# Ledger of designs, part 3: VHH binders against Daf-12-interacting protein 1 (din-1)

Target 1, 171 residues: Daf-12-interacting protein 1 (din-1), of Caenorhabditis elegans (g5egk6r2213to2383)
Amino acid sequence: QRWFYKHFPMVWTGRLALKSTEAMINLHLINGSETFLNDVLGRQVTEENPRRDSVKILQRLRLDNGQVEHIYRILTNPEYACCLALSSVNNIENLKENDTNLKSHFIDYLINKKIAGISSLGEVETKFKSARVHVFAPGEIVNRYLSELATSLHDYLQNTDTRYLLIVFTN

## First folded at step 18 (VHH; from a4 with P108E)

Design c5
Fold by OpenDDE, look of step 19:
Structure c5 (fold): chain B 171 residues (1-171), chain A 124 residues (1-124)
Amino acid sequence: as target 1 above (171 residues)
Amino acid sequence: EVQLVESGGGLVQAGGSLRLSCAASGFTFSSNAVGWYRQAPGKQRVVVASISSGGSTYYSDSVKGRFTISRDNAKNTVYLQMNSLKPEDTAVYYCARLITEGDYEPLEDAFDYWGQGTQVTVSS
């Protein structure tokens, strides 16, 4: 656990929402640009650039064989930000409930529906008006990505019962 | 006040065509994605098509190749051209504003405003 936090520090904490359900998550940067991530989520430097505290899934991407390579290209783009989403430990009072929600309403939902969750973060007047969030549950694509580009993390996750999502911020 | 007003619905025979229109007001139309969803009696509403502010389109599998969504920003209007209509296309069609952009399938809660709907009936 110490190893994990040392190598993959938390870069964001907030709410992930899907339909009527929410879960508190921490994002850990795996690969990509932290600067890009901060630009998209906000840095709270000024009132005009508040830190986003929630991401709501509003679209679905069907995961089929034809999409695998496309998705993989997105995941491996160094200009983007690829993060591991874990249940937030800061929600002590509702930790169990949060974990359950994350599993049942997000992870299992995405897996069962064979979809990725999509959200648009961009605003018309912002630099990254086309910024998007891709939310992936563990599966073939994610496993392939982790095994190839984050081997140590892949091994870590394989040896633990950690519930996680892979969240990619793109432009 | 945001308003969406649908028109163009009616009765048509299978294989026929209809063109739905939706007049929008109360918001910057050109900066927002809009779409159509439909609800048949006793069924859940389903997204039919959407068009982003940039012109990217999404179509449900059931209407691909038959329906075309388009927009006229100068008229604040979105259209749904429906060709090769089938009885299963019978539903109330609603125009709606989307709070998300892109060409992926919108979820139900991706819509924040919608019209009163227009009835489309396709007879066999």
Scores: ipSAE 0.765, ipTM 0.870, lowest interface PAE 0.5, mean pLDDT 91
Fold by ESMFold2, look of step 18:
Structure c5 (fold): chain B 171 residues (1-171), chain A 124 residues (1-124)
Amino acid sequence: as target 1 above (171 residues)
Amino acid sequence: EVQLVESGGGLVQAGGSLRLSCAASGFTFSSNAVGWYRQAPGKQRVVVASISSGGSTYYSDSVKGRFTISRDNAKNTVYLQMNSLKPEDTAVYYCARLITEGDYEPLEDAFDYWGQGTQVTVSS
């Protein structure tokens, strides 16, 4: 919908990976620093200085052991970059597989395990700033965050039954 | 090139303690997270503990409160202090390098090098 893209334009497209599975995603900045996000993901200045093309989940963070206030502080820090991740389809032939991978291997996996996914992006001098990446599926803390800080977006996602992840880049 | 050499294993009675050491070489130790995993006879490999380059730690539920991981960057060494040992702690303990930080539970893909292991046997 035009309302969503008007307010939350896409800022990055790339692969999200876990084990042997990947899904292509678009990131839309919801809160925080676009400058920081671009420094982490790359500015795509030339073909020799490409943007990062993937983020791989390599660690797990349990959500069911009293981490609510800590996670909420991560989500709301204005120096970080909090993004909505949606399925990205560059052609229609890959749509079904990509959407299935995003749902089953990322969203459902994180929900069922009651975890967040964690990635660490290393600095590459002159190209990429380092970052820690938290990958959250819909759930208690994410719903609270969206309902309090981005109410119209929360309503939109509920009304359209849109699959998503919330991905936060921190330093 | 990357080498991880474990030592300090042995036979100990239940309730006892051991201190494992792992000497690292072939990489910049102070910039990498490292950890320990173990494999008991007939069992799958499991993560025990890990420690980030900056010193933050992760412990599995089965060892939390009994084991302590630490590092000495000047000696390129990671340690595992194992207290209140139980027979179910009997395993080969492996030191491993992580390609991530060591503060959260690592997935299997987060390990890229490991040593030959050191045997720990806890008797009743």
Scores: ipSAE 0.543, ipTM 0.757, lowest interface PAE 1.0, mean pLDDT 86

## First folded at step 19 (VHH; from d1 with L107F)

Design d3
Fold by OpenDDE, fold request of step 21:
Structure d3 (fold): chain B 171 residues (1-171), chain A 124 residues (1-124)
Amino acid sequence: as target 1 above (171 residues)
Amino acid sequence: EVQLVESGGGLVQAGGSLRLSCAASGFTFSSYAVGWYRQAPGKQRVVVASISSGGSTYYSDSVKGRFTISRDNAKNTVYLQMNSLKPEDTAVYYCARLITEGDYEPFEDAFDYWGQGTQVTVSS
């Protein structure tokens, strides 16, 4: 765990929501632009650009064989931020419940439904109006991506029981 | 007050066509994505089609190639042209305002306002 936190710093903490369920997550940047991520999520520098504290999944992307290349392109977009989402450790009292929620209502849900979660960030600067959040559960596409672009992380995740989502921000 | 008022529903034979209209008021129409969902008796709501503020469209698999969603921002109106109607298209159709943008399938909770609905009945 020490290795992971050393190489992949936490860049955001907040709520992930799907339907009536929420989970607290930490985002760790694994690839892409931190500047872009901060611009999209807000830097809390001014009242005009407050730091977002939640992301709600409101759309679904069906994952079928015909969409593999499309999804892969999303994951390798030139202007993007790719993060690993982990259960937040800052909520010790509710850690077990949070972990369960993340597993049952997000990871397993997405896997069982064979979908990725999509969110639009409507309250952003005009230049980021098309920004999208893509939420992926572990699977073939994610494994392919990690094996190619983050091999050490891929190996780490394969050898641990880490519950995670891959969250990709695109513009 | 946000209002959405549907019209154009009715009884039609299989293979026929209907055009639904939805008049919107009480908000800046051009700034929001809008769409149609339908609900048959005893069944869950199903998103039929949506159109983003930028004009990007989504269609459910069941209506692709048969239905067309469009919008007229000057008239604050969204339309659903329904061709080649089938008995399984029978439902109450609702016009709805979306709280998300894009061309992917909205979740059922992606709507914050909707109309009273218009009945569409397709006979065999």
Scores: ipSAE 0.803, ipTM 0.895, lowest interface PAE 0.5, mean pLDDT 91
Fold by OpenDDE, fold request of step 21:
Structure d3 (fold): chain B 171 residues (1-171), chain A 124 residues (1-124)
Amino acid sequence: as target 1 above (171 residues)
Amino acid sequence: EVQLVESGGGLVQAGGSLRLSCAASGFTFSSYAVGWYRQAPGKQRVVVASISSGGSTYYSDSVKGRFTISRDNAKNTVYLQMNSLKPEDTAVYYCARLITEGDYEPFEDAFDYWGQGTQVTVSS
């Protein structure tokens, strides 16, 4: 765990929403542009340096075998930020519930439905840039991606029971 | 007040065609994605098609190649051209405003306003 936090610092904290369910997550940048991600999400919750409070999944992408390559290409665009989403540790009072919620209503849901979650973040003038957000549960696509582009992390995740989502931000 | 008013539904024989229209008012139409979903009695809502503000389209698998969604921003109208209709297409069709952009399949909660619907009945 120490290794992970050292190499992949938290860059955002907020709510992930899917249907009527929300979970608090921490995003850890694992690949891509920190600047881009900052432009999209912000870092701090201040008037001068605002941060998006939430990412809401409102669309789905079917993960069919025939689409895997296409999806993979999308996820490897030059301008992107790839993050690992973990249950937020700052919510101590509801940590267990949040973790369960993340697993049941996000990770397992996406896996069972064989989909990726999609969010389209609109531009907020002078505040946030627009982005497309892909939310992936662990699976073939994620494993392929991590094995190629984040080998150390891939190995780490293979040897731990970490509950996570892979969230990719693109233009 | 946001309003969406559907028209163009009716009874048609299998293999026939219908063109649905939806007149929008009360908001900047061109700035929003819009779509159609349908609901048959006793069944869940199913998203049929959507079109983003930029013109990107989504179609459900069941209607791909048969239905075409389009929009006329000057008229604040979205259309659904339905060709090669099947009995399975029988449902109430609703025009809806989306709260998200893109060309992926929207979830049900991606809509914030919708009309009263128009009945489409396809007979065998």
Scores: ipSAE 0.816, ipTM 0.898, lowest interface PAE 0.5, mean pLDDT 92
Fold by OpenDDE, fold request of step 21:
Structure d3 (fold): chain B 171 residues (1-171), chain A 124 residues (1-124)
Amino acid sequence: as target 1 above (171 residues)
Amino acid sequence: EVQLVESGGGLVQAGGSLRLSCAASGFTFSSYAVGWYRQAPGKQRVVVASISSGGSTYYSDSVKGRFTISRDNAKNTVYLQMNSLKPEDTAVYYCARLITEGDYEPFEDAFDYWGQGTQVTVSS
Protein backbone atom coordinates (compact mmCIF):
# COMPACT_ATOMS: atom_id res chain seq x y z
CA GLN B 1 0.00 0.00 0.00
CA ARG B 2 0.98 3.58 -0.61
CA TRP B 3 1.04 4.27 3.10
CA PHE B 4 3.69 1.68 3.74
CA TYR B 5 6.10 2.90 1.11
CA LYS B 6 5.64 6.46 2.18
CA HIS B 7 6.54 5.81 5.80
CA PHE B 8 9.09 3.08 5.37
CA PRO B 9 11.47 3.76 2.55
CA MET B 10 13.43 1.09 0.82
CA VAL B 11 17.05 1.32 1.85
CA TRP B 12 18.55 -1.82 0.35
CA THR B 13 17.96 -4.46 -2.26
CA GLY B 14 19.85 -7.70 -2.36
CA ARG B 15 19.99 -11.42 -1.88
CA LEU B 16 19.23 -13.24 1.32
CA ALA B 17 20.76 -16.68 1.49
CA LEU B 18 20.16 -19.69 3.69
CA LYS B 19 21.89 -22.95 2.91
CA SER B 20 21.53 -23.54 -0.82
CA THR B 21 18.60 -21.19 -1.24
CA GLU B 22 18.51 -17.51 -2.10
CA ALA B 23 15.75 -14.95 -2.22
CA MET B 24 15.70 -11.39 -3.41
CA ILE B 25 14.51 -8.94 -0.81
CA ASN B 26 13.98 -5.27 -0.27
CA LEU B 27 14.79 -3.83 3.10
CA HIS B 28 12.56 -1.11 4.41
CA LEU B 29 13.81 0.86 7.35
CA ILE B 30 11.30 0.83 10.16
CA ASN B 31 13.46 1.88 13.10
CA GLY B 32 17.03 2.78 13.92
CA SER B 33 19.81 4.46 11.99
CA GLU B 34 19.98 4.52 8.23
CA THR B 35 23.51 5.82 8.50
CA PHE B 36 24.51 2.81 10.52
CA LEU B 37 22.89 0.51 8.03
CA ASN B 38 24.70 2.13 5.15
CA ASP B 39 27.97 1.97 7.03
CA VAL B 40 27.78 -1.76 7.54
CA LEU B 41 26.43 -2.56 4.09
CA GLY B 42 28.54 -0.01 2.26
CA ARG B 43 27.40 3.38 1.03
CA GLN B 44 28.73 3.38 -2.45
CA VAL B 45 29.72 0.92 -5.04
CA THR B 46 33.42 1.57 -5.23
CA GLU B 47 36.30 -0.73 -5.88
CA GLU B 48 37.55 -0.07 -2.40
CA ASN B 49 34.24 -0.36 -0.61
CA PRO B 50 31.52 -1.97 -2.62
CA ARG B 51 27.92 -2.04 -1.56
CA ARG B 52 27.05 -5.45 -0.21
CA ASP B 53 24.53 -7.19 -2.38
CA SER B 54 23.96 -10.30 -0.30
CA VAL B 55 23.52 -11.50 3.26
CA LYS B 56 23.98 -15.15 4.05
CA ILE B 57 22.58 -16.69 7.19
CA LEU B 58 25.31 -18.85 8.64
CA GLN B 59 24.36 -19.20 12.29
CA ARG B 60 21.33 -20.14 14.35
CA LEU B 61 19.87 -18.52 17.41
CA ARG B 62 17.39 -20.68 19.25
CA LEU B 63 14.28 -18.86 20.28
CA ASP B 64 13.45 -20.53 23.53
CA ASN B 65 11.87 -18.87 26.54
CA GLY B 66 15.23 -18.33 28.12
CA GLN B 67 16.46 -16.33 25.17
CA VAL B 68 13.60 -13.87 24.88
CA GLU B 69 15.17 -11.27 27.10
CA HIS B 70 18.50 -11.66 25.44
CA ILE B 71 16.94 -11.16 22.07
CA TYR B 72 15.05 -8.15 23.26
CA ARG B 73 18.28 -6.57 24.39
CA ILE B 74 19.77 -7.17 21.01
CA LEU B 75 16.84 -5.54 19.33
CA THR B 76 17.09 -2.49 21.52
CA ASN B 77 20.78 -1.94 21.08
CA PRO B 78 21.66 1.75 20.89
CA GLU B 79 23.30 1.31 17.52
CA TYR B 80 21.00 -0.65 15.31
CA ALA B 81 18.87 -0.66 12.22
CA CYS B 82 15.63 -2.54 12.06
CA CYS B 83 14.23 -3.36 8.67
CA LEU B 84 11.28 -5.11 7.19
CA ALA B 85 12.28 -7.49 4.46
CA LEU B 86 9.89 -7.99 1.59
CA SER B 87 10.11 -10.04 -1.54
CA SER B 88 11.61 -8.20 -4.46
CA VAL B 89 12.49 -9.02 -8.02
CA ASN B 90 13.37 -6.95 -11.02
CA ASN B 91 11.66 -9.37 -13.31
CA ILE B 92 7.97 -9.82 -12.61
CA GLU B 93 8.14 -13.27 -14.12
CA ASN B 94 10.17 -14.40 -11.16
CA LEU B 95 8.06 -12.72 -8.52
CA LYS B 96 5.86 -15.67 -7.71
CA GLU B 97 8.78 -18.03 -7.45
CA ASN B 98 10.69 -15.62 -5.27
CA ASP B 99 7.72 -15.15 -2.98
CA THR B 100 7.27 -18.86 -2.64
CA ASN B 101 10.93 -19.33 -1.99
CA LEU B 102 10.97 -16.64 0.67
CA LYS B 103 8.02 -18.21 2.41
CA SER B 104 9.06 -21.84 2.24
CA HIS B 105 12.79 -21.69 2.73
CA PHE B 106 13.11 -18.71 5.00
CA ILE B 107 9.95 -17.74 6.86
CA ASP B 108 8.51 -21.20 7.37
CA TYR B 109 11.91 -22.69 7.95
CA LEU B 110 12.77 -20.29 10.74
CA ILE B 111 9.35 -20.70 12.31
CA ASN B 112 9.41 -24.48 12.17
CA LYS B 113 12.91 -24.66 13.57
CA LYS B 114 12.14 -22.01 16.19
CA ILE B 115 15.27 -20.09 15.35
CA ALA B 116 16.51 -16.76 14.20
CA GLY B 117 19.10 -16.52 11.51
CA ILE B 118 22.39 -14.85 12.26
CA SER B 119 24.95 -13.46 9.89
CA SER B 120 28.25 -11.78 10.41
CA LEU B 121 29.35 -9.23 7.94
CA GLY B 122 32.72 -10.10 6.56
CA GLU B 123 35.22 -7.64 5.13
CA VAL B 124 34.02 -4.77 7.22
CA GLU B 125 35.93 -2.03 8.94
CA THR B 126 37.32 -2.79 12.35
CA LYS B 127 34.67 -0.67 14.00
CA PHE B 128 32.02 -3.01 12.64
CA LYS B 129 33.78 -6.25 13.39
CA SER B 130 31.10 -7.16 15.89
CA ALA B 131 28.27 -6.20 13.59
CA ARG B 132 25.60 -8.86 13.25
CA VAL B 133 22.54 -9.38 11.19
CA HIS B 134 19.55 -10.96 12.91
CA VAL B 135 16.82 -12.45 10.79
CA PHE B 136 13.46 -13.09 12.43
CA ALA B 137 10.34 -14.66 11.08
CA PRO B 138 6.98 -13.45 12.27
CA GLY B 139 6.20 -14.68 15.75
CA GLU B 140 5.83 -13.73 19.35
CA ILE B 141 9.11 -11.88 19.63
CA VAL B 142 8.60 -9.93 16.44
CA ASN B 143 5.03 -9.09 17.37
CA ARG B 144 6.11 -7.84 20.74
CA TYR B 145 8.83 -5.74 19.20
CA LEU B 146 6.59 -4.22 16.56
CA SER B 147 3.77 -3.55 18.97
CA GLU B 148 6.11 -1.58 21.17
CA LEU B 149 8.35 0.20 18.70
CA ALA B 150 6.39 0.28 15.45
CA THR B 151 2.74 0.23 16.40
CA SER B 152 1.42 1.53 13.12
CA LEU B 153 3.36 -1.07 11.20
CA HIS B 154 2.25 -3.75 13.59
CA ASP B 155 -1.35 -2.88 12.92
CA TYR B 156 -0.75 -2.78 9.21
CA LEU B 157 0.84 -6.20 9.14
CA GLN B 158 -1.95 -7.70 11.23
CA ASN B 159 -4.49 -6.56 8.71
CA THR B 160 -2.62 -7.73 5.64
CA ASP B 161 -1.27 -11.03 4.37
CA THR B 162 2.14 -9.58 3.81
CA ARG B 163 5.00 -12.03 3.86
CA TYR B 164 7.92 -10.54 5.67
CA LEU B 165 11.03 -11.01 7.73
CA LEU B 166 12.31 -8.69 10.39
CA ILE B 167 15.99 -8.06 9.88
CA VAL B 168 17.95 -6.24 12.55
CA PHE B 169 21.48 -4.97 12.17
CA THR B 170 23.46 -4.46 15.36
CA ASN B 171 26.95 -3.45 16.26
CA GLU A 1 46.84 -23.63 -0.23
CA VAL A 2 44.64 -23.77 2.82
CA GLN A 3 45.32 -26.88 4.87
CA LEU A 4 43.93 -28.23 8.10
CA VAL A 5 45.45 -31.35 9.64
CA GLU A 6 43.86 -33.06 12.61
CA SER A 7 45.59 -35.26 15.17
CA GLY A 8 45.00 -36.77 18.59
CA GLY A 9 42.16 -39.13 17.89
CA GLY A 10 42.05 -42.72 19.07
CA LEU A 11 40.33 -45.31 21.19
CA VAL A 12 39.37 -44.40 24.74
CA GLN A 13 37.13 -45.85 27.42
CA ALA A 14 34.00 -44.14 28.57
CA GLY A 15 34.83 -41.43 31.05
CA GLY A 16 38.24 -40.94 29.51
CA SER A 17 39.78 -37.94 27.85
CA LEU A 18 41.32 -37.00 24.52
CA ARG A 19 42.87 -33.86 23.17
CA LEU A 20 42.55 -33.14 19.50
CA SER A 21 44.84 -30.77 17.67
CA CYS A 22 44.51 -29.13 14.30
CA ALA A 23 47.41 -27.53 12.50
CA ALA A 24 46.42 -24.84 10.06
CA SER A 25 48.41 -23.41 7.17
CA GLY A 26 47.97 -21.45 3.99
CA PHE A 27 46.00 -18.57 5.47
CA THR A 28 46.11 -15.95 8.21
CA PHE A 29 44.93 -18.18 11.01
CA SER A 30 44.33 -15.43 13.54
CA SER A 31 41.83 -13.71 11.25
CA TYR A 32 39.45 -16.62 11.00
CA ALA A 33 37.09 -18.47 13.22
CA VAL A 34 37.72 -22.18 13.40
CA GLY A 35 35.85 -25.11 14.78
CA TRP A 36 35.21 -28.79 15.03
CA TYR A 37 32.40 -30.82 13.66
CA ARG A 38 31.91 -34.54 13.89
CA GLN A 39 30.21 -37.12 11.79
CA ALA A 40 29.25 -40.62 12.76
CA PRO A 41 28.57 -43.28 10.19
CA GLY A 42 25.18 -42.81 8.64
CA LYS A 43 24.56 -39.60 10.52
CA GLN A 44 24.64 -35.94 9.61
CA ARG A 45 27.43 -33.57 10.38
CA VAL A 46 27.13 -31.96 13.76
CA VAL A 47 29.00 -28.88 14.82
CA VAL A 48 30.73 -29.60 18.10
CA ALA A 49 32.46 -26.37 18.95
CA SER A 50 33.79 -23.21 17.39
CA ILE A 51 36.00 -20.35 18.38
CA SER A 52 35.93 -16.96 16.73
CA SER A 53 38.95 -14.93 15.79
CA GLY A 54 38.22 -12.89 18.90
CA GLY A 55 38.03 -15.92 21.13
CA SER A 56 34.27 -16.27 21.50
CA THR A 57 33.24 -19.87 21.79
CA TYR A 58 30.27 -21.98 20.88
CA TYR A 59 29.51 -25.45 22.18
CA SER A 60 26.80 -27.82 21.20
CA ASP A 61 24.50 -28.86 24.02
CA SER A 62 25.74 -32.42 23.88
CA VAL A 63 29.31 -31.46 24.72
CA LYS A 64 28.85 -28.38 26.85
CA GLY A 65 30.71 -28.71 30.12
CA ARG A 66 32.81 -31.60 28.85
CA PHE A 67 34.63 -30.21 25.83
CA THR A 68 36.82 -27.13 25.59
CA ILE A 69 37.93 -25.48 22.39
CA SER A 70 40.98 -23.25 22.37
CA ARG A 71 43.40 -21.77 19.93
CA ASP A 72 47.04 -20.80 19.77
CA ASN A 73 47.49 -18.23 17.08
CA ALA A 74 51.25 -18.28 17.38
CA LYS A 75 51.23 -21.95 16.48
CA ASN A 76 48.34 -21.76 14.04
CA THR A 77 46.67 -24.49 16.01
CA VAL A 78 43.20 -25.12 17.38
CA TYR A 79 42.55 -27.66 20.12
CA LEU A 80 39.62 -29.63 21.39
CA GLN A 81 39.95 -30.98 24.89
CA MET A 82 37.42 -33.73 25.34
CA ASN A 83 36.68 -34.91 28.86
CA SER A 84 34.15 -37.36 30.24
CA LEU A 85 33.83 -39.00 26.89
CA LYS A 86 30.77 -41.07 26.11
CA PRO A 87 30.10 -43.75 23.53
CA GLU A 88 27.81 -41.25 21.81
CA ASP A 89 30.86 -39.11 21.12
CA THR A 90 32.22 -41.73 18.74
CA ALA A 91 32.71 -40.12 15.34
CA VAL A 92 35.19 -38.72 12.91
CA TYR A 93 36.15 -35.28 14.09
CA TYR A 94 36.97 -32.63 11.53
CA CYS A 95 38.74 -29.36 11.98
CA ALA A 96 37.25 -26.63 9.86
CA ARG A 97 37.64 -22.99 8.97
CA LEU A 98 34.52 -20.91 9.40
CA ILE A 99 33.38 -18.18 7.07
CA THR A 100 31.48 -16.46 9.84
CA GLU A 101 32.28 -14.98 13.23
CA GLY A 102 30.42 -15.18 16.51
CA ASP A 103 29.38 -17.55 19.24
CA TYR A 104 26.12 -18.85 17.86
CA GLU A 105 25.61 -22.28 16.36
CA PRO A 106 27.02 -22.41 12.86
CA PHE A 107 25.08 -23.91 10.05
CA GLU A 108 26.54 -26.95 8.38
CA ASP A 109 27.61 -24.88 5.41
CA ALA A 110 29.42 -22.27 7.47
CA PHE A 111 32.75 -23.90 6.68
CA ASP A 112 34.86 -23.44 3.58
CA TYR A 113 37.81 -25.70 4.41
CA TRP A 114 38.22 -28.78 6.57
CA GLY A 115 40.73 -31.53 7.22
CA GLN A 116 40.71 -35.24 6.57
CA GLY A 117 39.39 -35.89 10.04
CA THR A 118 40.53 -37.96 12.99
CA GLN A 119 38.67 -40.96 14.36
CA VAL A 120 37.50 -40.88 17.96
CA THR A 121 36.12 -44.10 19.38
CA VAL A 122 34.71 -44.31 22.87
CA SER A 123 34.08 -47.78 24.20
CA SER A 124 31.65 -48.62 26.95
Scores: ipSAE 0.805, ipTM 0.897, lowest interface PAE 0.5, mean pLDDT 91
Fold by ESMFold2, last read:
Structure d3 (fold): chain B 171 residues (1-171), chain A 124 residues (1-124)
Amino acid sequence: as target 1 above (171 residues)
Amino acid sequence: EVQLVESGGGLVQAGGSLRLSCAASGFTFSSYAVGWYRQAPGKQRVVVASISSGGSTYYSDSVKGRFTISRDNAKNTVYLQMNSLKPEDTAVYYCARLITEGDYEPFEDAFDYWGQGTQVTVSS
């Protein structure tokens, strides 16, 4: 129906958490390995298939001191997975609160603090592989990533003023 | 039960050194990241340093280059070597267990158990 969903279908839905706040998000794979992502999160194929239901940010990475450059090569590695996170549209009862939480407590917070969020997902034997998760609000590192790897998406996001996070799964 | 017991605090002149120790028990120490926070009178508790189970470290900007965190898994002990101490380092120092890695700055809710603290006072 939309150009975005044709090219970047939803691959996972769940909760993103920071401190006492949660937001429901949909992930859309924009670069890297769907196999890796499925091993880490479980793809939402049916209600009965196993999947992780949340990602909790517990650490932070400063973006204003050059340290992110040390990991940029890992973040762009096509063996891992980079996703765009959008507000979930399937929870209409809480839609306004969810949009507000995503904007104020994740996007604006990360921008104002000049940080990326970090989560560590532990292995669940026989179900999920472990991963390191980096959560970025729009900004310099995200613009660089999109300019290098997804220019049409970058243009789309600018033209539609879309509220999003970039979430990268690595190991 | 999880126990974290700090020791090694005291009074020291500016420019001096102290070594803090934290004895851990009641959990598999080698499997967890651990770290140090401090709280000065009337101030919020802030992260000082942390160390992953594998030895990767994080230091706050205020102590980087002066403090060294280390661990001895055989003794279930984490240490904080504090050199070139300044009056602004005066605080109660708390040892804590981290539920994530210790290589990046944790949010406070990344630590789930805390010791009683040890006082460090740096006089000018």
Scores: ipSAE 0.570, ipTM 0.788, lowest interface PAE 1.0, mean pLDDT 87
Fold by ESMFold2, look of step 20:
Structure d3 (fold): chain B 171 residues (1-171), chain A 124 residues (1-124)
Amino acid sequence: as target 1 above (171 residues)
Amino acid sequence: EVQLVESGGGLVQAGGSLRLSCAASGFTFSSYAVGWYRQAPGKQRVVVASISSGGSTYYSDSVKGRFTISRDNAKNTVYLQMNSLKPEDTAVYYCARLITEGDYEPFEDAFDYWGQGTQVTVSS
């Protein structure tokens, strides 16, 4: 836990939504441009410099239809931002429900359907840059990414049985 | 008041063609993605095709290569050209407005307004 937060500090917290379910998540930047990510999500919650508070999955991409190599190149582009999403644990009374929602309604759902979740974040003039968002559950593409680019993180996640999503922001 | 009004449905023989139209009003049509979904008797709604404000398209596998979605922003109208129709295409077709882009397969809650539908029946 101490090793993870030393190397991958939390850069955003907010809601991830799919259908009628939400989960509170923390994002940790693991590769790419922090500047790009901050332009998309916002840096500070103020009236003049707000932060986005949610990402809603409204589209899907099938992972079994021959797009694997194209999707992998999108994941590794250094102009974009690749984040690890973990359950937010800042509110103990909601922790069990939040963890259950993340596991069953996001991680297991995406795995069973063999899909990635897709969101589109619209530009808000002077506040937020637009972005496309790809949400991946653990699986072939994510394991390849982590084993090639973040082997120590991959080992950490397996050894701690950590529940996570990989979330990539592109333009 | 957002309104979407479908027309152009009917009875057609297998192998034939139909063109569906959807007249939109009550919103800035050119700023939104729009699409078509269909519902066969006793079945769940499924997305057929969608088109973004910028013209990017998505088609379900069952209609790709046979159906074409297009839009005319001057007339606030979206069209679905349906060629090589099959009995499996029999359904009520609904025009809908999307709250997201129309270039990936949408989930059903990506639609926020829809019309009353137009029946398409394909006979063998």
Scores: ipSAE 0.543, ipTM 0.760, lowest interface PAE 1.0, mean pLDDT 86
Fold by OpenDDE, last read:
Structure d3 (fold): chain B 171 residues (1-171), chain A 124 residues (1-124)
Amino acid sequence: as target 1 above (171 residues)
Amino acid sequence: EVQLVESGGGLVQAGGSLRLSCAASGFTFSSYAVGWYRQAPGKQRVVVASISSGGSTYYSDSVKGRFTISRDNAKNTVYLQMNSLKPEDTAVYYCARLITEGDYEPFEDAFDYWGQGTQVTVSS
């Protein structure tokens, strides 16, 4: 775990929402532009520089075999940020519940429905840039992507029981 | 007050056409995505089509090539042209305002307002 945090620092923390359920997540940048991600989500460095508190999934993309290549092309956009989302809460007592919630209502849901979650983040008063957000559960497309672009991370995740989502931000 | 009022539903034979209209009021229509979902008796709501504020469209697989969604911002109206209708298209059709932009399939909670619906019946 020390290796992971050393190579993939946390760049954002907040709520991920799907339907009536929310989970607290940490985003770790694994590939792409940190600057872009910062422009989209913010880092709350100052009162004048706020950050987004949440990402709400309001759309879905069907993951059919015929769409895998199309999806892959989207994920290899020249301007993008790819993050690993991990369960995180400020209160340790709630960590287990949050982790379970992330698994049941996000990961398992996306897998069972064979979909990716989609969020469209709008521009907010020139403080935050707009972006399209793709939320992927572990699966074929994620494995392919990680094996190609983040081999060390791919190996790490295969050898651990880490519950995660792959979240990609694009223009 | 946000209002959405559907019209244009009715009885039609298989292979026929209908054009639904939805008149919107009480909000800046041009700034919102809008769409149509339908619900048949005993079945769940199914999103049929949506159109973003920028004009990007989404269609469910079942209606692709047959239905066309469009909007007239000057009239605060969204339309659903339904061609080659099938008995399985029978449902109450609802016009709805979306909370989000985009051209992907919206979840059911992506709608914050909807009309009373208009009945579409396609006979075999």
Scores: ipSAE 0.811, ipTM 0.896, lowest interface PAE 0.5, mean pLDDT 92

